VHH binders against Protein FAM237B (FAM237B). Designs and how they scored, part 4

Target 1, 88 residues: Protein FAM237B (FAM237B), of Homo sapiens (Human) (a0a1b0gvd1)
Amino acid sequence: DFEFQKGVLASISPGITKDIDLQCWKACSLTLIDLKELKIEHNVDAFWNFMLFLQKSQRPGHYNVFLNIAQDFWDMYVDCLLSRSHGM
Key: E = the ipSAE of ESMFold2; O = the ipSAE of OpenDDE; V2 = 0.75 times the mean of E and O plus 0.25 times the DockQ between their complexes.

## First folded at step 1 (VHH)

Design k2 (from k1 with A98K Y100S G102W S103E E104F W105L L106G F107Y E108T D109E E110D Y111F; framework vhh_8k46_1)
Fold by ESMFold2-Fast, scan of step 1:
Structure k2 (fold): chain B 88 residues (1-88), chain A 124 residues (1-124)
Amino acid sequence: as target 1 above (88 residues)
Amino acid sequence: AVQLQASGGGFVQPGGSLRLSCAASGFTFSSYAMGWFRQAPGKEREFVSAISGSGGSTYYADSVKGRFTISRDNSKNTVYLQMNSLRAEDTATYYCAKDSYWEFLGYTEDFDYWGQGTQVTVSS
């Protein structure tokens, strides 16, 4: 869910209301999680399904994991925009 | 009930090597990620390295990558930090920490049960 994905970025970067660069979005999602311990495939859909799982979990600390992953995503996304000249 | 005992610190010259050990008890060791953090005088505590419960995944701070190696022996309930090519900037008290969640590798804010520190001093 793309709307959920936008909400994740907004939670760590208030005011993100700009157009999303889909190439950078996909590239960053594919590189962020090495979840061999959890036996999930590394692709865009698997990444965002895992983020949704963390958000809905009642387990203490899952929200902190969610925020850390979202922050790593934002940092990589900004770097991608700067290095690949994708516009806002 | 959870106990972490760090050891192996000492005085070493620049370019030298040292191996830190952290003996753990009170939990199922192989089910939790373990990490090393350090704090130099007058500075905040910083992340150094982490290892997953199985030992299959390792993570390093940029400042130590290529010089430090984290490992674990689940049969001995011990995590190690092999420190090579030590620099004056590595002088700090080193802390062993347990991740709060066994199903994730964790992030710095998810580590708990900071062990007793062990002092590493790199000086000529």
Scores: ipSAE 0.000, ipTM 0.103, lowest interface PAE 14.3, mean pLDDT 77

Design k3 (from k1 with A98R Y100L Y101E G102Y S103W E104F W105S L106G F107T E108P D109Y Y111F; framework vhh_8k46_1; at its last look DockQ between E and O 0.07; V2 from the best seeds 0.00; counts 0 for: pae E 11.2 > 2, unsure alone 62.5 < 65, placed apart)
Fold by OpenDDE, look of step 2:
Structure k3 (fold): chain B 88 residues (1-88), chain A 124 residues (1-124)
Amino acid sequence: as target 1 above (88 residues)
Amino acid sequence: AVQLQASGGGFVQPGGSLRLSCAASGFTFSSYAMGWFRQAPGKEREFVSAISGSGGSTYYADSVKGRFTISRDNSKNTVYLQMNSLRAEDTATYYCARDLEYWFSGTPYEFDYWGQGTQVTVSS
C-alpha cells in the first residue's frame, strides 16, 4: 500500500506528534520491540531511530524489513485506535 | 510463530557435496537476511554464510569461500546452502537462522531465530 508507506514516512520524520494518538503510538512501538525481538533499547525513541536506520540504509533487505515492521506497526496502531474508540 | 526447518544433512566422503535447505514460516521471508551456522563437537558455533533478504548480497566465512554457495528462493520461503568439495573439518551440525543485524553496534549480524540442526558428517 503506497498510501500507507507515504503516511508512515510522513509521520515518522517530522516528529511523532502530528495528528497521532500518542498513547497508541508509544504502546505499539514498545510492543513491536518485543514481538520482533529487536536488539535495541526498549524505548520509543530507539524504535524509531531503528526504523529510520532501516529506511535510509543502502543494504539489501533493510528497506523490506522497514516496510514489514511499518506494516505491523500500522495494523497494531489502527487496532489500538479502534479499541480505544469502543471504550476498551 | 516463526519457524525454521533445516534438512539435507548426511554422510559424505571428502570431496563430496551436499545441499542443505531451510524452510521458513511465520514471517515475511524476503524481508530478512538468512544465515547458516555450524557447530562441531567441542567447538563453538561458527558463522558459515549469510544472504540478504533480496538475495543481492552474500557472505561467507573464509573457511568455506569458494566451496559453499548460499542462495534463496523467496517464492518458496527457503534458503539453501550448496556445499561442495567437502572436507573432514566441515563435519558439524548445521543450523539455519534468521538475521537481525546489530544495527548500531558495528557487528554485521545477530540472529534471533534458529532452526533445528542437521548433521553433516564428512568421513572416508
Scores: ipSAE 0.017, ipTM 0.240, lowest interface PAE 6.4, mean pLDDT 85
Fold by ESMFold2-Fast, scan of step 1:
Structure k3 (fold): chain B 88 residues (1-88), chain A 124 residues (1-124)
Amino acid sequence: as target 1 above (88 residues)
Amino acid sequence: AVQLQASGGGFVQPGGSLRLSCAASGFTFSSYAMGWFRQAPGKEREFVSAISGSGGSTYYADSVKGRFTISRDNSKNTVYLQMNSLRAEDTATYYCARDLEYWFSGTPYEFDYWGQGTQVTVSS
């Protein structure tokens, strides 16, 4: 559910856009799972549940990890969007 | 009231450099992504570059990657565009704009305030 996934990022960017490029969104989630070597199933739902856990955790440092991964995700997502806009 | 004042444009030869500035007022500058767009005569407005509220993330159109650098100074409420290795096709009016969000939204339709623009002309 992309509404859920956008809601996880809403603490940083409350009005994050409603139009989601499904291929870019999913590809970026899977890439970050691979890069972070997370011990979870390689799927989009597992990644976003992990992000929610980091955001809501009161353990010192978890919110900073959330911010870093959220920035990495958004950077990759936007780069994917731009690359699909006729050579932008 | 939100105000954006772009400056730094001018006439330059191909291969030259210019630095554009956009001075912002009337809002909490660090809470918003900022972007640069350009429009050549008879052409649609096109995205050039964007920077997140903290300055930690930057984004570039393929046509300017490696040549242009966006930066911001939140203590001065100013966003900059350093333009190197300028080409004739970079000739346009350059506009700074405020994104609706802290991160670049990925689309020009989410920019809510626009500066007047500054003219850049690259010609021999």
Scores: ipSAE 0.450, ipTM 0.759, lowest interface PAE 1.9, mean pLDDT 89
Fold by ESMFold2, look of step 2:
Structure k3 (fold): chain B 88 residues (1-88), chain A 124 residues (1-124)
Amino acid sequence: as target 1 above (88 residues)
Amino acid sequence: AVQLQASGGGFVQPGGSLRLSCAASGFTFSSYAMGWFRQAPGKEREFVSAISGSGGSTYYADSVKGRFTISRDNSKNTVYLQMNSLRAEDTATYYCARDLEYWFSGTPYEFDYWGQGTQVTVSS
């Protein structure tokens, strides 16, 4: 599942960090479900299935939603990484 | 009130063509993406095609790519679906729908209004 999740972002974020922090990854995924009020099950797999749906959707506007959420995820994830390196 | 009226359906032989029209009123047409869906008896409604508010971007289900063309005329508040090389499996009631383009509205993969359908029947 985790390799699937990384694959969803690889197409829009070349140079994705090879050393993924799983705790930050999971926390940011779940937080975005709540923050964006997504109408999906509250679990990490559901979040990334939804992201893939948006990415591959043929409806106008869905790809823009995908890009917005993906950027918010990445910004939050990087902040999480920095916070953990400064706090331990 | 929002109104969407699909028309142009009919009976056609395999390999034939039809052009569907969808007249829209009650909202700022050019501000919304529009889509076509279809539903065969006993099946769930499925996505066919969509077009952005300006008409600059189009999307197609894999099953109709290369055969169907969506277009719009914002001066006439109308969306069209040109269907070529029709097959028996294209038989369905076709609906036009208004897409949600607003960020963080309800369900992002659900249209917020559905018009009356038009029947397309493709039979040998």
Scores: ipSAE 0.000, ipTM 0.125, lowest interface PAE 11.2, mean pLDDT 77
ESMFold2 (binder alone), look of step 2: mean pLDDT 76; pTM 0.759

Design k4 (framework vhh_8k46_1)
Fold by ESMFold2-Fast, scan of step 1:
Structure k4 (fold): chain B 88 residues (1-88), chain A 125 residues (1-125)
Amino acid sequence: as target 1 above (88 residues)
Amino acid sequence: AVQLQASGGGFVQPGGSLRLSCAASGFTFSSYAMGWFRQAPGKEREFVSAISGSGGSTYYADSVKGRFTISRDNSKNTVYLQMNSLRAEDTATYYCARDEYDFWSGYSEDAFDIWGQGTQVTVSS
């Protein structure tokens, strides 16, 4: 669920869920699966289920992994938004 | 037998460099992520760096970002840690370890199931 996906990231970056660009959201999710070589299905839902798993995990260090990937998602998402705003 | 052999430690002055090696045997090396951890006397073991099985993804602790570089040579079953701009606080025994799950960053010590004996690095003037 998209509302759920937004909620996961909003815990790190308040406000990111305002006026979401769905194209950038999906593209960045899929790109991070490849860049981080995650062993999950190559789809948006699998990515955000994995992010929730990391955030809720009791294993030491999983939250640091979550923070790292969430920060990379934010940086990539902002870059995507800027690339779609040329001449605006 | 599954084994990890770390080497390359030694004595260096602040600002110096060292390259650590970890030779693996007894498993399909390219199928596993590898990590480096360190432990100073009287302190807990801490994460330093990790590399995915293919070498396409690398991860670093904030304390070593920009100074250390992890790499691997799957044809030689070896993972490396290039340590530049060494500081006194880098003094520790360095351990290489195999990541049981291959899809996690090397941030979690409990994800690593096989550990080498370690190699001592001392940074002092």
Scores: ipSAE 0.005, ipTM 0.196, lowest interface PAE 10.1, mean pLDDT 80

Design k5 (framework vhh_8k46_1)
Fold by ESMFold2-Fast, scan of step 1:
Order: structure tokens, then C-alpha cells, then sequence
Structure k5 (fold): chain B 88 residues (1-88), chain A 125 residues (1-125)
């Protein structure tokens, strides 16, 4: 199931900067990571670059952090987007 | 001076539980992220779990997710690792480590300023 979730994230990421839902993005940032602490508040490109860095990192634990954030991103951001598409 | 005192290890049978503690002194504890690492005989040290200075963020290795829980009490300068459903593969010396609170820095670099001496966990029948 993670490969499916990763594929969905990859398919969405090129369009996120054009179709930003700021309310869903803000809700996502409160759930997944402290984006303010990372200094990437409201910057989807910086968030994606951070994710790619974690995924490619050889440091112990970084890939586990990537997996946790990817799963939470699916649950919070994508679900938020889907819930807002009904009747809009 | 700076000190990390790990304790709580011991002998336990598969399926059992243990709680490890790491008492810290000599630095501003709440300003440091804390991590647990382990090293089995003949293997490299591996990441187990980490917690941010505030306690608001926790991270786990896939091998321990759902079984281990990290927590901290900043009023007591102590970090804990609750280990449930222990397996033979969890047998190792467990180390606690501290890194300045910068989630970005310690997650990306993996470098920790201070290390404890370790506590032995043996899971066997």
C-alpha cells in the first residue's frame, strides 16, 4: 500500500503549487511536521525538496521519518482535498 | 559536567516488556532532541527512536513501530523507551543520545552531541 500512496503523492506534487489549497496545506503542516521550525512555512516546493532529501539520505532513521510524513500527508492533505471537492 | 545515564535493561523472554530510562545532566534538557540507538554484537549501531525537545514529535524505526514508545519528562531531565512485544532480534546494547533542538539539523545530519554508555537488553528463552 505504501507504493500506491507514494505514487499518488508523486502524481499530485507537480500540480500542488498551482492548485494550492491553503487551508488543507496549513492543516497538513500542523499534523505532519513543524514547518515553522523547519522554516518552510507555506512553501510546498521546500516541503517536497525536504521529503526528497529524507528519502535519499543515508543517515539512519531519515527514511523512517520520510515514511511517517508521507503517510500523514496522504491522510491529512489528500483527504482534505477530496472532502472539499464534493459539490465544489 | 555533561552526563547521560541509561538504565532499565535486563533479561526478558520473547513477548515481554522493558522500560529504559536515560537521565541527563549538565545541559538544558528541553533544548535537546533525544534519541535511542542500539547495537547488537557484530553489527553496526542502528537508529531506534527519537523525540523532539518539546516532546511534540516522535520518530521510530520500522522494525519497532507499534511496539516501542518514546517519551520524555523535561521536569525530570529524563527520556524513556517503553519496549513491548520484545523479540530475539531486539537483543542489543541500547544507547541514548542528545542533539541540540533543531529538528532540521538532527534529522538531516544524524549527528548527536552527547552519548550515554548504554544498557544491555537480552531477549531469550
Amino acid sequence: as target 1 above (88 residues)
Amino acid sequence: AVQLQASGGGFVQPGGSLRLSCAASGFTFSSYAMGWFRQAPGKEREFVSAISGSGGSTYYADSVKGRFTISRDNSKNTVYLQMNSLRAEDTATYYCAASPEDLYEWLFSGEYDYWGQGTQVTVSS
Scores: ipSAE 0.000, ipTM 0.138, lowest interface PAE 13.8, mean pLDDT 70

Design k6 (from k1, 13 letters changed; framework vhh_8k46_1)
Fold by ESMFold2-Fast, scan of step 1:
Structure k6 (fold): chain B 88 residues (1-88), chain A 124 residues (1-124)
Amino acid sequence: as target 1 above (88 residues)
Amino acid sequence: AVQLQASGGGFVQPGGSLRLSCAASGFTFSSYAMGWFRQAPGKEREFVSAISGSGGSTYYADSVKGRFTISRDNSKNTVYLQMNSLRAEDTATYYCAKGSTEEFLEYLWGYDYWGQGTQVTVSS
């Protein structure tokens, strides 16, 4: 049931730890989707449940929305990790 | 294991009232939001109402504001939905759901466990 997390972790670049950086994870989730409209801007678990809902949905287009969000989220998350690595 | 048992549904005439109950077990009840959702034949499951774990915050769908009241008794591990001024359009199976956190959401993905539902029919 963690296919979104597994896919996201598998995309991490060499030289970056595969542990989830919770601050970067939260920062990225706050910018990618209008989480305030969804009322999940401070709820990482609800964000993951939303992504799994989109992934598992049989409604036309939901899987493509999932793929676009997952890819954009991962790109921002990696950028955040790289920025913090330079500061640490 | 988490279990939710909804009850209190039935047949009622327009303008009537019903009180639904949802008995919860298997988790620290006061630490989680609870919600009510409903599903009519041929429609998607829709949000009705939610209450925070403490009971300090409630939220209602526009279609039920002023008619329905959600409440909880943390000492009894039970959430309630008082339904007044019932309309034919309120006919649905009503489901109670456990929130993933203390704060509530108006969306299906905010809830991780669901009860079996209780049928409400409003008809003359």
Scores: ipSAE 0.000, ipTM 0.147, lowest interface PAE 11.8, mean pLDDT 72

Design k7 (framework vhh_8k46_1)
Fold by ESMFold2-Fast, scan of step 1:
Structure k7 (fold): chain B 88 residues (1-88), chain A 125 residues (1-125)
Amino acid sequence: as target 1 above (88 residues)
Amino acid sequence: AVQLQASGGGFVQPGGSLRLSCAASGFTFSSYAMGWFRQAPGKEREFVSAISGSGGSTYYADSVKGRFTISRDNSKNTVYLQMNSLRAEDTATYYCAKEGYDILTGYYDEYFDYWGQGTQVTVSS
């Protein structure tokens, strides 16, 4: 869905942390570095800086890479939320 | 090692249809976008279509939009390209490609890595 992708793009910002599950957000960020074999530092800031770079890039293909990773992030994030039955 | 085996090419008449398949191995298939590229003799490689790892997003070159459909079956590690209303200008060798991230450290004119032989599609009357 193109509108869904735009929504994901608009919602993805390193500065937006309120009203999200920080444990799931952090865990999924780190997991995607490993699963996608990204050649960046293994930390949450490096992941989201990489995502912003891809999103802003004028280079052909970078936007598609961003959308692919963003889709996988949201899939994993939702699964994480559904798996958390308690606040411990 | 990453292996991509494209198949399904052949000779078809204008207006015909063909379905290409790409069997993938050597990586976690559902974690990577897959794409199709083509190259005709004497021409540059051209992007055709791409699909996200989950299958939730698809992308098409303007030249094929409305005629071609990309899909994937993550249980079979296979990506497909359904080609309808084929034209003579669709004649090319078609390559399947795995999304690559090494473009960040090098040249940015190719964001997909691909391995193996393509499959030849010839549209002629």
Scores: ipSAE 0.000, ipTM 0.198, lowest interface PAE 10.8, mean pLDDT 76

Design k8 (from k1 with D99E Y100L Y101S G102Y S103W E104D W105F F107E E108P D109S E110D; framework vhh_8k46_1)
Fold by ESMFold2-Fast, scan of step 1:
Structure k8 (fold): chain B 88 residues (1-88), chain A 124 residues (1-124)
Amino acid sequence: as target 1 above (88 residues)
Amino acid sequence: AVQLQASGGGFVQPGGSLRLSCAASGFTFSSYAMGWFRQAPGKEREFVSAISGSGGSTYYADSVKGRFTISRDNSKNTVYLQMNSLRAEDTATYYCAAELSYWDFLEPSDYDYWGQGTQVTVSS
């Protein structure tokens, strides 16, 4: 549940989900989807809406592949944010 | 039944302002991204602006950035387009549309529901 994960992250560092950390965003990549083509690059809210859409998708192949890639990207981005926060 | 009712169009002079409204019914409004599109005579329908279901994310065509503002009131099931510093090139029929997915917001064919449109004419 991406909403749950976002909530946990916000509870650890309340400011971390409000603005885009462009250094961390640029350090991460999605290997099988083009964020620029999807028009969600450098916009955390647009990426979050895309992830929510994937959870509701009726196309299981598209849903499963993109959800896994989006999860990997989110995990990398979160790890970068936490490392730049100088701790919790 | 699903319905989108666009209103607020009219005649204005260059440099003037208008506020468009789109009232929605028949679906869970807050779950849908809302978009504004426009079409001038003899031209294809083009993207103007979009707003996510929560209102947390907004997008604008380069031609309207800094002049137009999209907003929504989920308690009223309404999306708005505030148009400032209007130009002759903004003359078009403006359409509101609803899309469950926000990630494909630029393409008219990807929107689930459409309103009838409201005419905006900017002329001296």
Scores: ipSAE 0.005, ipTM 0.125, lowest interface PAE 11.2, mean pLDDT 73

Design k9 (framework vhh_8k46_1)
Fold by ESMFold2-Fast, scan of step 1:
Structure k9 (fold): chain B 88 residues (1-88), chain A 129 residues (1-129)
Amino acid sequence: as target 1 above (88 residues)
Amino acid sequence: AVQLQASGGGFVQPGGSLRLSCAASGFTFSSYAMGWFRQAPGKEREFVSAISGSGGSTYYADSVKGRFTISRDNSKNTVYLQMNSLRAEDTATYYCARGDSTLEEWLEYLFKSGEYDYWGQGTQVTVSS
């Protein structure tokens, strides 16, 4: 099982950063997950570090609910970003 | 016309190694990131690895990290996937795909098959004894 640590993540950056799309981030956070309650900064680098931490902490053969919720949030965020890029 | 030709698949026993190649034509190869994806029967396509246009940045799915190595030779317009310590769960059809130059800046795009605009026909890898 995974144990989530509260507070600001003091983890290793993957080295890649990009300005967060605040419109899509806020929309997805309201729908699926509130990253503020998880003590995660609202930026791509902080979220990516959180995902890497979850992946690295995964126990073989055990379901990790936080990893699945975070992946679903990420999928929604990216889908929103692509939708805005395509425009209407 | 953009063409991507994947090759190098085959049958191998658990613990074995294979090297996949993807030969590209019809575009300025060094200007584009390249990725490898795989799909097992009855499963969705999943990200395996990606490499920036210059080859300076490489990315791996956690399931293959430490076992697979992506590389490219821009003088030969070819991207490679060296697969070591193969496991039964690596059995899949492997596809190479062309991304755009922004994939290395937007890390989140690397995992989305929809961000890759051209795909090779695939090469089958079967890990069995």
Scores: ipSAE 0.000, ipTM 0.084, lowest interface PAE 18.1, mean pLDDT 68

Design m1 (framework vhh_8k46_1)
Fold by ESMFold2-Fast, scan of step 1:
Structure m1 (fold): chain B 88 residues (1-88), chain A 124 residues (1-124)
Amino acid sequence: as target 1 above (88 residues)
Amino acid sequence: AVQLQASGGGFVQPGGSLRLSCAASGFTFSDYYMGWFRQAPGKEREFVSAISWSGGSTYYADSVKGRFTISRDNSKNTVYLQMNSLRAEDTATYYCAADLYEGFLDYSEEYDYWGQGTQVTVSS
């Protein structure tokens, strides 16, 4: 689980590092519509468990759903960082 | 200034128990994973345990599973390590550390902040 979680993080965003803005990371996971429908949007730990589930449940032809969610998360995170840098 | 102060170490006989505490200041404690590492004389620093921001996820080295329990109190900015059924092999200086990044919890090199440490000696 621990090493698997590390592998998932590395595979979905090469730009995510120890310098991550944790406020933006939490905000982005809480605002994803798919996560709200699954009732895990208010739990950051549950978001990573959901990502682990998506990786394990990959199917031919459905793999892109996992990648799209990961990409949407990253795009929202970057947008948040830019917003906060403008706000100082 | 960032500060991590570990305490609670001491001398104990095999089979005994100790509770270590690590008091944090100077950063947003609830945003960080907290970990415990130990180093015995002549050995490399090794991972012991880690806990997520909320306390919802805990991680343990195989050598301590079932004997040690990590917990945290975000209202007190403190992480704890309850050590039961202590063995001579648990003798080490214990360090607490803070890590923003969840993926490297067992890699001491990747932790952002470190405490000084507290000595635990298990001997008859």
Scores: ipSAE 0.000, ipTM 0.131, lowest interface PAE 14.5, mean pLDDT 71

Design m10 (from m1 with D99K L100G E102F G103L F104S L105W D106Y Y107T E109P E110Q; framework vhh_8k46_1)
Fold by ESMFold2-Fast, scan of step 1:
Structure m10 (fold): chain B 88 residues (1-88), chain A 124 residues (1-124)
Amino acid sequence: as target 1 above (88 residues)
Amino acid sequence: AVQLQASGGGFVQPGGSLRLSCAASGFTFSDYYMGWFRQAPGKEREFVSAISWSGGSTYYADSVKGRFTISRDNSKNTVYLQMNSLRAEDTATYYCAAKGYFLSWYTSPQYDYWGQGTQVTVSS
């Protein structure tokens, strides 16, 4: 359920929507080691399913990993969007 | 107060060209994504084109790709839409809009500020 997935991530990273910039996403995901190791850095649907898995596995450690991944993804994604906006 | 003033509309024959301008005031123009939208009578408002802060990224609706060109001049707080090879189906009121948020800036009609439209009529 992508609407549910958006709601989960929006609680940590407000503004996440179905309007993911796929070109920017692909560039940013290459710098995130966790997505690279999971071979999902170019697959948004796989990323959302991975985030749901982490969210459902809400032991303290899994929840913290979920928050760290969501925040790192968001920071890199935003940086990429801003770089594209500046023509850099 | 925020203002977006669209101009440059008019009557043109099929195959002709028009250049629309949108003059912005009341906000830091260079920090905003700019978009052009259009609405024909009895139709939904549709996305036409959008441009990023620097002009480094542009997006176009499939119906206008290859015919229209969006550009901006941050020193003049103005966004432009060059319309070439105009068709009867391009007849609409054209609106410029500004969006401060980076999400959906090239796909969503949810923009922060909207200008008054300028009418474009393409007919023989």
Scores: ipSAE 0.005, ipTM 0.116, lowest interface PAE 14.5, mean pLDDT 70

Design m2 (framework vhh_8k46_1)
Fold by ESMFold2-Fast, scan of step 1:
Structure m2 (fold): chain B 88 residues (1-88), chain A 123 residues (1-123)
Amino acid sequence: as target 1 above (88 residues)
Amino acid sequence: AVQLQASGGGFVQPGGSLRLSCAASGFTFSDYYMGWFRQAPGKEREFVSAISWSGGSTYYADSVKGRFTISRDNSKNTVYLQMNSLRAEDTATYYCAKEWGLDYFEPSEYDYWGQGTQVTVSS
């Protein structure tokens, strides 16, 4: 569920509550599964369920992994948005 | 049996460099994250760096980011830590460990700790 996915990032970027570029969102989610070699199914829902698990964990290290991946996601997502806008 | 053999420590002056090695045996090395932790006298064990199965992802503690580089050679079952621009604060016994869970920053999430290798940075 896309609404839950937006909620996961709201804690590090409040501005994400507006409309999302779905193509960039999906592409970045799948790319990070590969780059971070996550042991999850290669689909967008699995990525964001994993992110929610890390964010809600009571273990500090899980939250540190969440922050690392979330920061990388945000950087890639912004770059994707700029690339699509420039192509117009 | 699972074994991890850390080596490469020694004495170095501030600004110097060392390369640590951790030779692994007894498991399928390429299936596991590997990490480096350190413990200074009178301090708890702290995270230094971690590397994913293929080497495609790396993680670093803020205190070592930009100075240390973790790498691995799956054909040799070895993980490395290249330490540059060493500081007195880097003095510690360094340990390598095989990942047990998803918490790459916590010592309790790693299984099969290596012997440790002493790094002393002093003028």
Scores: ipSAE 0.013, ipTM 0.273, lowest interface PAE 8.4, mean pLDDT 81

Design m3 (from m1 with D99G L100Y Y101E E102F G103L F104S L105D D106W Y107S S108E E109Y; framework vhh_8k46_1)
Fold by ESMFold2-Fast, scan of step 1:
Structure m3 (fold): chain B 88 residues (1-88), chain A 124 residues (1-124)
Amino acid sequence: as target 1 above (88 residues)
Amino acid sequence: AVQLQASGGGFVQPGGSLRLSCAASGFTFSDYYMGWFRQAPGKEREFVSAISWSGGSTYYADSVKGRFTISRDNSKNTVYLQMNSLRAEDTATYYCAAGYEFLSDWSEYEYDYWGQGTQVTVSS
């Protein structure tokens, strides 16, 4: 769904640098991509800048990588938050 | 001398499957990202899929997501493309390519080494 994907992208983009849960971010990002290969392991700011680079790129392949990482990361991240929460 | 040898192409009916292989020699395979590109007659070469040095990260063009799977075997210096649910629009010559470090553009200009293609024809 195009509208659903825009919502997911908007959700991950502002949250990753402002109110991110660092434990869940670390677990999920290390699972999704080889951060050592990208030289951005354990660095939220570097990961955010990488995602912005992919999103703003004019190359379709970069945008596809962005969408894949954003969707999978957000799904794992939300699952992590839910598993750590005992209340609403 | 660097060599990338693609194989596994052929004729297949819509809905069928094929597995492409690319055998590499002449460089340290595990230091390179591997990618698959395709080119149909009269069209530009387009990105299909890529896999990182370790195989821990994979990337796909939107048109092939959920149908194609890239994998590699560093012990055999080989990269594979499993193609399922093939469509007429998948008809093209498929090329494998190797690029050092993280590929920043997924464009053909970022890849250092290219193989000869293998033809895939999806027709009834």
Scores: ipSAE 0.000, ipTM 0.113, lowest interface PAE 12.2, mean pLDDT 73

